# VH-VL binders against Rho guanine nucleotide exchange factor 33 (ARHGEF33): the designs that were tried, part 10

Target 1, 176 residues: Rho guanine nucleotide exchange factor 33 (ARHGEF33), of Homo sapiens (Human) (a8mvx0r265to440)
Amino acid sequence: KRQTVALELLESERKYVINISLILKIKATFQGSDGKRNSKERSLFPGSLRYLVQQHLDLLHALQERVLKWPRQGVLGDLFLKLTNDENNFLDYYVAYLRDLPECISLVHVVVLKEGDEEIKSDIYTLFFHIVQRIPEYLIHLQNVLKFTEQEHPDYYLLLVCVQRLRVFISHYTLL

## First folded at step 4 (VH-VL)

Design n4 (framework fv_masavibart)
Fold by ESMFold2-Fast, scan of step 4:
Structure n4 (fold): chain C 176 residues (1-176), chain A 122 residues (1-122), chain B 110 residues (1-110)
Amino acid sequence: as target 1 above (176 residues)
Amino acid sequence: QVQLVESGGGVVQPGRSLRLSCAASGFTFSSYAMYWVRQAPGKGLEWVAVISYDGSNKYYADSVKGRFTISRDNSKNTLYLQMNSLRTEDTAVYYCARDSLEYWGGDAFDIWGQGTLVTVSS
Amino acid sequence: QSALTQPASVSGSPGQSITISCTGTSSDVGGYNYVSWYQQHPGKAPKLMIYDVSNRPSGVSNRFSGSKSGNTASLTISGLQSEDEADYYCSSYTSSSTYVFGGGTKLTVL
């Protein structure tokens, strides 16, 4: 059962990475024919987006190798402990993303309305919200792995620490 | 350590079929979109086909659409190109190449094989 | 013919700078920042030199730089060296989820 919930986490990360990669292609479509961005111009997409995409790609790679070659007493908590520690900028990128998102939503709304393409606007909003929801989804997946992990398992304490870190972070979403 | 090795090229008559293989090593093959690119003798590069990491999405150049089929076997770390209804203008060195980022994020040809020659002649 | 237009040849002397252009349309070069450049020596496979318009892979000399303006991407090689003599190709992603290459430019270092 533990392998099953680990595979569910991996499948969820694969789907998420595909979705977040699509937002980069949509962003490229909105970049002008000269490809330039004036430093004085406001960005349509949060500046932290490219860093978040890279962090999730790195995580997916590590998860895929770990889960597809699932060993006796497979461990996942170390990957998320590394991702969420103070020396890694991942959570700081998420804070920056959440801070900048409202203005980006407003700018996308104005730009897309001028183009008259409601389908593209809907897709962009859906992708923005997928990113917002990813940390809560990690908490749920890691809680499921923890449920099927015995106290004597090498992953038990690592998962417990990760769950507590994510819970504390999420509790501040309404304060940010 | 990252390597791609093509095989299966040879001389074939017009209207026949040929199957190319590309063996990958030194990276997680199942995480990358893969490409076929060809080059006719003394001519430039021409993109042929792309396949997503899981094989669910495929796109082809108009010149080969309906005749060529790209496929992969992730359990064997191998990419394939099935070439049907071959024409003299299909004569080229065929390269396999890896996308520069995982999950088709790069849209650039990062790692290339050495190529395999396909000659279509009567 | 290739979908992207490159000059057939360009030449320079050692230490000089040269620029190779790659012109497409709003559905490829002009529409996306997925332009890449490749170096090919005779009898060898191509090597990625530039990706995403202006980014260099690890191991590629900083003498190579890329840029784009409108529908035209450019590869600039500064401080020309004899080993730079090769064919250079540009490539772009398209609105049809396909890829197109330029016709190639033969660089001669005189």
Scores: ipSAE 0.000, ipTM 0.486, lowest interface PAE 15.0, mean pLDDT 83

Design n5 (framework fv_lacutamab)
Fold by ESMFold2-Fast, scan of step 4:
Structure n5 (fold): chain C 176 residues (1-176), chain A 122 residues (1-122), chain B 107 residues (1-107)
Amino acid sequence: as target 1 above (176 residues)
Amino acid sequence: QIQLVQSGSELKKPGASVKVSCKASGYTFTSYAMQWVRQAPGQGLEWIGWINTNTGNPKYAEDFKGRFVFSLDTSVSTAYLQISSLKAEDTAVYFCARDSLEYWGGDAFDIWGQGTTVTVSS
Amino acid sequence: DIQMTQSPSFLSASVGDRVTITCKASQDISNYVAWYQQKPGQPPKLLIYAASTLQSGVPDRFSGSGSGTDYTLTISSLQAEDVAVYYCQQYYSYPYTFGGGTKVEIK
């Protein structure tokens, strides 16, 4: 069962990375309007977005290696400890993303109205909000892994710390 | 190995239609957008548009809207370009190419088909 | 539409020469530039993307540089097999546009 919920987390991360990879392609579409608008294109997308996408790509690669070679005492809590460590800035990038998002949504709306690309507008909004939801989704997945982890397992304490960090983060920043 | 294999050359009369196929192998077809590029005899490259292979949603350059239609058959990892009401000006080599970024269109084209020559003459 | 102007349209050089091809965009394209090589009877082959990133499997004698509106493809030591037409492409904004091409020949 433990391996099953680890595989569910891995598949969830694969789907998520697919979705957020689209936003970088969409960003490229909106960067080319006029050389004069270079300063404004930065404000169309949160500045933290590039770093968040890279962190999730790195996590996906680490999860694939860990879960596909799953030993009897498989561990993955260390990956999330690294991700949520203050020195890695990951959660700080999420805070920056959430704070910048409202203005970016407004600017994207104006730009898309001019270009007449309604499907892309819908996809951008959907992708923006996928990112908002990802931290709560990690909490649920890690709680599922923890549920099937014995107290004596080497991953037990690591998962507990991760779950606690994510709970605190969510309680503090869910509704800016 | 990653490959895009296109259908053979076509000779058509003005007013006819043509359907060019592009079969992908060696990668997950629905994970990459398919781009289409035209090259008229002795000329450079011209972008036609792209299609999202997961959703089927196409995007066309203005000059190619109307007569040019992209479609997919995901079950056989194949993309299609159909041109209706053919004109002499449509004579060209048509290339399919894979967008190098996963899941949409918007980056450089890393894998190309060999090209399909379409000749329109009476 | 963004216009991509390549210079020169034709270039003749000797094996071992350093070859430079330039590409000028009608507006800032923020490094969203690719370079392709096309040999007679073949499809284009990606050499460089994001202005300066070498595609896997491409010889390191090829390099890209530039920013803003001005971009350059350099072949540090021209080989006989490099005879081809080279195209720049912007993928910054739709519609994507290609340069007119530079035909490289050996003297």
Scores: ipSAE 0.000, ipTM 0.472, lowest interface PAE 14.5, mean pLDDT 81

Design n7 (framework fv_lecanemab)
Fold by ESMFold2-Fast, scan of step 4:
Structure n7 (fold): chain C 176 residues (1-176), chain A 122 residues (1-122), chain B 112 residues (1-112)
Amino acid sequence: as target 1 above (176 residues)
Amino acid sequence: EVQLVESGGGLVQPGGSLRLSCSASGFTFSSYGMHWVRQAPGKGLEWVAYISYSGSTIYYGDTVKGRFTISRDNAKNSLFLQMSSLRAEDTAVYYCARDSLEYWGGDAFDIWGQGTTVTVSS
Amino acid sequence: DVVMTQSPLSLPVTPGAPASISCRSSQSLLHSTGYNYLEWYLQKPGQSPKLLIYLGSNRASGVPDRFSGSGSGTDFTLRISRVEAEDVGIYYCMQALQTPYTFGPGTKLEIK
């Protein structure tokens, strides 16, 4: 069952990266180089987004390599320890994202409403909230992997630390 | 508010089939594993089935394995239980319940629906 | 499968008195993480079950502090320090260590 929950995590990351990459394409439509858009306007997207997309893409590549060639004692915790440590600003960029999100939602509502394209607005909202949901989703995936990991497994304590870090993060930084 | 609403229960003959639905609202359904739990008249609780948030991991209770199929549609915020080869012993109130993300291991049933009644009788 | 048993099955209590319910599992519920995968649920008359205690001793959100869970391995206890009228119902323990998840038979708490 350990390999099954690891594959489930990989599948979810694949879908997430596809969805989050759509944000970059949508963002490009609001930065038209034809000079018609007012460059004095506030950004419709959080500044942390570019960094988060790259981090998730890097994680996906590492997960694919690790899970698709899964050994008897496959390890995942090191990938998430690296992602969530103090030297990697990933969680700080997530805090910045959550902080900036309400204003971005309000701006998207105003700007897209004036342009009359409600379908794009709906897509942007859905993508914004996919990002909000991702850290809690990592917690459930890693808890499932840990549940099927024995104490003497090389991944056991790595996963324990990851779960604790993510739980603390979520408890401190919720979207109100 | 966080809510689960079951539907699809009714009277069915032995050997028949029935599909139960559970509609979720007030939370991000696609982020939670879900359970079905049943309770026969005047009896205790019996766990029936589990499905992970993505649908990739599924577990069944021994009494229903091979006869019941749990599934979900995250786009519709819906959980399903397809029941076949129904027996008198399947007569019960069927509850759907959410597997909490707040607890270590994610096994606690923190939100329950009101239940839907299935009666298997000729 | 893990078999769960409870005692007593019927528990009449005087309002304001303490109450204790025991739960035993046929196998240890202690995981290598140090947690006991044992939960307590309350089903009030005509209502759906409600989570009271998870991981052996942790109170669920909104559960009054007069409820407490204790025990480890195969023997667990749910205690109510001072029973109130709203506590009437059937109490179930459940193991979540392994599938299939199994419930105890229930303990009916009633006011004398």
Scores: ipSAE 0.000, ipTM 0.473, lowest interface PAE 17.2, mean pLDDT 81

Design n8 (framework fv_lecanemab)
Fold by ESMFold2-Fast, scan of step 4:
Structure n8 (fold): chain C 176 residues (1-176), chain A 120 residues (1-120), chain B 112 residues (1-112)
Amino acid sequence: as target 1 above (176 residues)
Amino acid sequence: EVQLVESGGGLVQPGGSLRLSCSASGFTFSSYGMHWVRQAPGKGLEWVAYISRGSSTIYYGDTVKGRFTISRDNAKNSLFLQMSSLRAEDTAVYYCARGPLYYKGAFDIWGQGTTVTVSS
Amino acid sequence: DVVMTQSPLSLPVTPGAPASISCRSSQSLVHSSGNTYLEWYLQKPGQSPKLLIYKVSNRDSGVPDRFSGSGSGTDFTLRISRVEAEDVGIYYCMQGTHWPYTFGPGTKLEIK
């Protein structure tokens, strides 16, 4: 059962990385376009985005190695402790993303999609909000792994700390 | 493998009806808008119809508007073109094609086509 | 509807020689997003069309670097630096900026 929920987390991360990779391609399209409006516009996308994508890509690679070669006592908590460590800026960049998002949405709407297709606008918004929801989704996945982890397991207290850190982060920044 | 496979073509009399299908595999069908494009014998390409990923936006070429209906079933990875009031001028190879990815344009994946012949 | 025109309609070329095809649109193809949705497709005899170039100048995956696209607004060009036998077929430009999408009449490239 524990391996099943670990595989669910891995599959979730794979799908998420595909989605956020798409937003970088969209970002490159707007910045690389030969339209005069877009070439002069600043900050159409949050500046933290590229850093976040790289962190999630690194996490996906680590999860793939860990979960697909699952040992008798597989451990995941260390990966998320590293990600949420005070010395790592991941959560700070996530806060920066959330802070900058409303202005970016407004700019995309008014400047680059002034009279564009509603479907394309909807797709961009959907991608933006996938990022907003990712930390809450990690909390749910890690709670599921913890649920099937015995107290004697080497991952038990690592997961417990991760779950607590994510709960504090979410409550602090009103992502509930 | 990413592919589109059309079916349902055949011989039909003027005024008749026919339904074309397109089966998608190897990609997330529900993430893409889809198109039908046709080619009459010895002629160029003509865009026929578009349906957005969620079916909320649909467009038709002027020659087929009111006679053809595009639809999709995302659960079955399938695209359809219901054709009615068929004319000799509708004789063509019909291709389904994957729509624009915002990153790039229009038709990056095409099916092999299915032939529709309208004749008495 | 946006009308697309191509020139020449017939293009016989010697193997290894360069070739160029012109495409014009009746209206500007610059989208409100700033992108220009002008594409080039190649249809080889008996085959389905294949994407060569998207957004004026970007090669699709697997397309040889001897193919290049250029242009802006209403005037566009597809160039082949050195024509190979496998390049024979009909080349279509297409606009995806305005509904309905419209194709050019096609240019038939033949080896002399």
Scores: ipSAE 0.006, ipTM 0.518, lowest interface PAE 10.5, mean pLDDT 84

Design n9 (framework fv_lecanemab)
Fold by ESMFold2-Fast, scan of step 4:
Structure n9 (fold): chain C 176 residues (1-176), chain A 120 residues (1-120), chain B 112 residues (1-112)
Amino acid sequence: as target 1 above (176 residues)
Amino acid sequence: EVQLVESGGGLVQPGGSLRLSCSASGFTFSSYGMHWVRQAPGKGLEWVAYISRGSSTIYYGDTVKGRFTISRDNAKNSLFLQMSSLRAEDTAVYYCARGLFYSGDAFDIWGQGTTVTVSS
Amino acid sequence: DVVMTQSPLSLPVTPGAPASISCRSSQSLVHSSGNTYLEWYLQKPGQSPKLLIYKVSNRDSGVPDRFSGSGSGTDFTLRISRVEAEDVGIYYCMQGTHWPYTFGPGTKLEIK
C-alpha cells in the first residue's frame, strides 16, 4: 500500500510538470520572437515562476529514481525536507509567487482585454491556478504516505516534519 | 529562420471553390494567432480572417463572411483558408501572417503569398 | 468598419531628406485596455509587407531608428529622418483596435 501511494505521488508530479511546462510556451508568446520588450512586460508573470519550474523538474527526477526502484524501506520524506527547508528557498519562492499573483492577474486582465485574447487569458489563469494548488496537493499526498508508514519506519519522522511544515505554510500564505 | 509558406492558389471559375494552405516553420505555431490578408492586383492590403491559437475565436472581413472558412491544424503547423462561392473581386495575392500577441496582434512575419485568379 | 486614410498617397523624396506620412482613422483607436493598436507596414516592390511600427511608436526588430511613429486617438504620423534608396515602396497604416482590422490605402514613397 505504501508503494501504491508513493506511485500516486509520482504520477501526480508527472502530470503537474507537464502543466507547468506550458508556462514556458505562454511566456514565449508574450515575449514574441526576439524578447526585445523588457522590464514592463516581465511584470505580467511572477518572477518566481522560472525557479519554481526548475525545482519541480528536479523533484520529478528525484521521485522517479526513488519510487521506480523502491527499496524494502523506501524513504520519501528526505526529498521533501530538502525542498521545504530554508536552504533551497523553495517555499520562499511560493510566498513570492502568491504575493505577486494578484498584481499579475490584474495586469494580465488589463493587457489581455482585446477581443481574441480570451484563449491566452484562460490558459494563463489555468496555469496560475495549478501552481497555487500544488502545495496543498503535496500535503495530501504526504499525509497518504504517512498513513501507511509504521511509527518505527525510517521515513515516519521525516514525513511527519514535512506534513507539519506544509500545514504551517498553507495556513499563513494561501490567504494571499 | 522563422517562415510562413502559402500554397494552393490557382485559376478558378466564378462560383468555384479553392483551399489555401500556409505551412509554418521555425517557431511554435500553436502559440500564435494567425491571419489571412489579401491584395488585389494594383490595389492595397485587405484583412481577410483571423483564428486564435486554439481555434476558439474566429473573425472575418465583411466581404468574405459566409463564403470563406479559416481553420488550423496545430499538430501539422498549418493554417487553412477554405474559399467558396468565389467572385472576380476575390482575385488577389493571399498572404498568411503571424499575430504577435503582446505587440497588439501586429503582423510580424508574413508569407510570400499565393495567387488566386477568379475568371471565366 | 473603421475607415483609414493616408496622406499623401504619392511621396517623391530626395535621398537624405526627411519624409512624413499621415494616417487618420474614422474612430478613436484607443482600446479599452488603454493601448492604441496602430501599426505601419512597408511593402517593397515585388515583396511581402513587413512590420515597421506597432502600438503607434514601437519599432519592430531590425527596423532602423530613422523610422519613428507618433500620434494619438485618430491622428498618426510615420516619419523617416533621412530617406535611403532601400526605403522605396508602399507604406500602409493599419488599425487592430476594432474588428474587422482595416488598412489605409497606402502611400507610395519614391526617390526623385
Scores: ipSAE 0.000, ipTM 0.473, lowest interface PAE 17.2, mean pLDDT 81

Design p1 (from r7 with heavy chain T50D; framework fv_roledumab)
Fold by ESMFold2-Fast, scan of step 4:
Parts: sequence; structure tokens; C-alpha cells
Structure p1 (fold): chain C 176 residues (1-176), chain A 122 residues (1-122), chain B 107 residues (1-107)
Amino acid sequence: as target 1 above (176 residues)
Amino acid sequence: QVQLVESGGGVVQPGRSLRLSCTASGFTFSSYAMHWVRQAPAKGLEWVADISYDGSNKQYADSVKGRFTFSRDNSQDTLYLQLNSLRPEDTAVYYCARDSLEYWGGDAFDIWGQGTMVTVSS
Amino acid sequence: AIRMTQSPSSFSASTGDRVTITCRASQDISNYVAWYQQKSGKAPKFLIYAASTLQSGVPSRFSGSGSGTDFTLTINSLQSEDFATYYCQQYYSYPYTFGQGTRVEIT
């Protein structure tokens, strides 16, 4: 069962990255033929988002390597321990992005997007909500892995620490 | 390993044409916007052009607009830069480079080829 | 086009020195600045993006700072492999432009 919940986490990250990729593709449309940058594009796609996307891509690649080659006592808590370490900027950038989210949502109503504007706006809204929900989703997935991890397992304490860090983060910041 | 290899450079006379190629390996080429950057002998870097991940959007530096055309073949992991109406001031090493984040476009360049030399002289 | 001006154009330094290279944009470009290192006969190497974010694998002795129009690249304790030409680049708007380069030579 432990392998099953690890595969569920991997599949969840894969789907999340696919959704983020859709928004990255939308950003590419702002590099239109006129060669001018839209100032609203910079507000919608800030550096904090760019950093977060890179971290999630790195995590996906690490999870694929770890889970697809799953050994007898597979470990993945170290990946999330690194991600949530206070020396890492990941959670700080997540907070930065959440602080800017209300303005980003407001700007979506004002941004002029070409034909298919309604479809593109829906994709951007979907991204906002997926980003907001991703840290809570990590908590649930890691709790599931921990549930099927014995106390003597090398991953037990790594997962326990990660779950506790995410609980603390969510209690302080997810609702702003 | 991630690699970009340019080819097609050479010596040509003013007014002639040349086609440069850049072959990618070690990453999902179709997911990245790509750039051409050139460097004249003993001079600095000059951005030439970019192309979106799917080839639908292209931007060019003013100095090459109307003379250079950028294209890509995602099935072959290859970029092409067609250089027309070449001038002595186009003499440079031409590098292909990758945008640093999948699909993002309009960002810094994290992977560069080793370049191919284009010399325009009589 | 946005003009990027680097200073100095070249200078000599010794291993162990703290080296600072300055890059000035002709208009506000927020933090949309990247830095590259280029050694003789080689392609440029990506060091920093968003003015201050270090690329994975780049030694921590390299750091970037600045916002708006003034940017700096600092090498805290110069190593022998750091003698090279350094370029700043803005990606705030098209056309993307580079500084003229700063050559760091061994004393």
C-alpha cells in the first residue's frame, strides 16, 4: 500500500505540473508580434511564480526518479524536507505569491486577451486556485504515505517532520 | 546531457545567404522557447531573435528584421536561422540558446551551444 | 531600446579579492536582469536571473543585487577560474539587450 500512495502523490504532481504548463503557454501568447511587453503580464506572471514553477518541476523530476525505481524501503520524505527547509526560499516565495494573488485576480478582469478571451481567463483562474490548494494537497498526500510507513522505516521521521512543517505553514499563511 | 550544437556557418560575400541549424539533445526541445544570440569578433553579445515553444510567435532584433527568418522543427529537435542579404556587420559567432523555463519564454538563457562562425567579406 | 552600460570595461584583480561589477539600465527594468560569464573561446555561462537569483550549480561566492536601474554582480572571494568577461542582460522588454561586458583579468 505504501507504494500505491507514493504513486498517487507522483500522479498528483504530474497533473499539477500539466496545469501549470497550460498557464506557462498562456504567458507565451503575451510575446506577440509587436515586440512590446504588456505591463499587466509582469503583474500576472511575477518572479515569485517563476520561482515556484521551477521548484515544482524539480520536485516532479525527483519524485519520478524516486518512485518509479521504488526499492524495498523507498524514501521520499527527504525531498519534501528539502523543499520545506527554512533555508530554502520555496515557502517564502509561496507567501509572496499569495500576497499578490488578490491583485492578480483583479487584473484578470482587466487584461485584454485575444480571441478566446473567456477560455484563457478561465485557465488563469484555474491556475490561481490550483496554486492556492497545492500546499494543503501535499499535506494530505504525505499524511497518506506516513500512515503506511512503519515507525522503524528510514522515511518515518522525515515524513513526520514534513507533515508538521506543512501544518504550521498552512495554519499561518494559506488563508492569509 | 543537455546539449545544443550549431552548424552551417561559413565565409560568404555580402548580399549572399546562409542557413544555420541548431540541434538539441538531452531535453524536451518542443517545450522550450529558443533564441539566437551573436557575438562579433572581440565584441559583446547581441540578441538576434526568439521563437516560442510551438513556433507560433517570433521576435527579431531591428538590425535583422526582414533579412533573417527563424523556424523550428520539433519532430527533429532542430532550429533553423535563414540569413539573407548578409552584410559585413553580420560577421559574428552565432549561438543558439534555450529559455530557462519550459514554455515560459522571454526569460534568461540557461543553455548555450558552442556557436558557429559566420564571416561576411569579399 | 533599453541601453545597458557596464562599468568598468576591464580591470585586474587577484585571487581572494572581492570584485564588484556594475550594470546600469537606461530606464526602470525592475529586476529583469541576468548575468553571464564568458571565458575566451567559449559560450556564455548562465549565472544569475531576476537580478539576484543564483542558477543551480553556480558557486555561492557569486551574488547579484539591484532593482530599477542599478545592478551589481559581486564575486566575494575571487578564484582562479573566475577570470573571464561578465555580461549583464535585460529581459524586461524587446529587443533584449546586453551590457558591453566587463573583463576581469589576473593581476
Scores: ipSAE 0.201, ipTM 0.702, lowest interface PAE 4.5, mean pLDDT 84

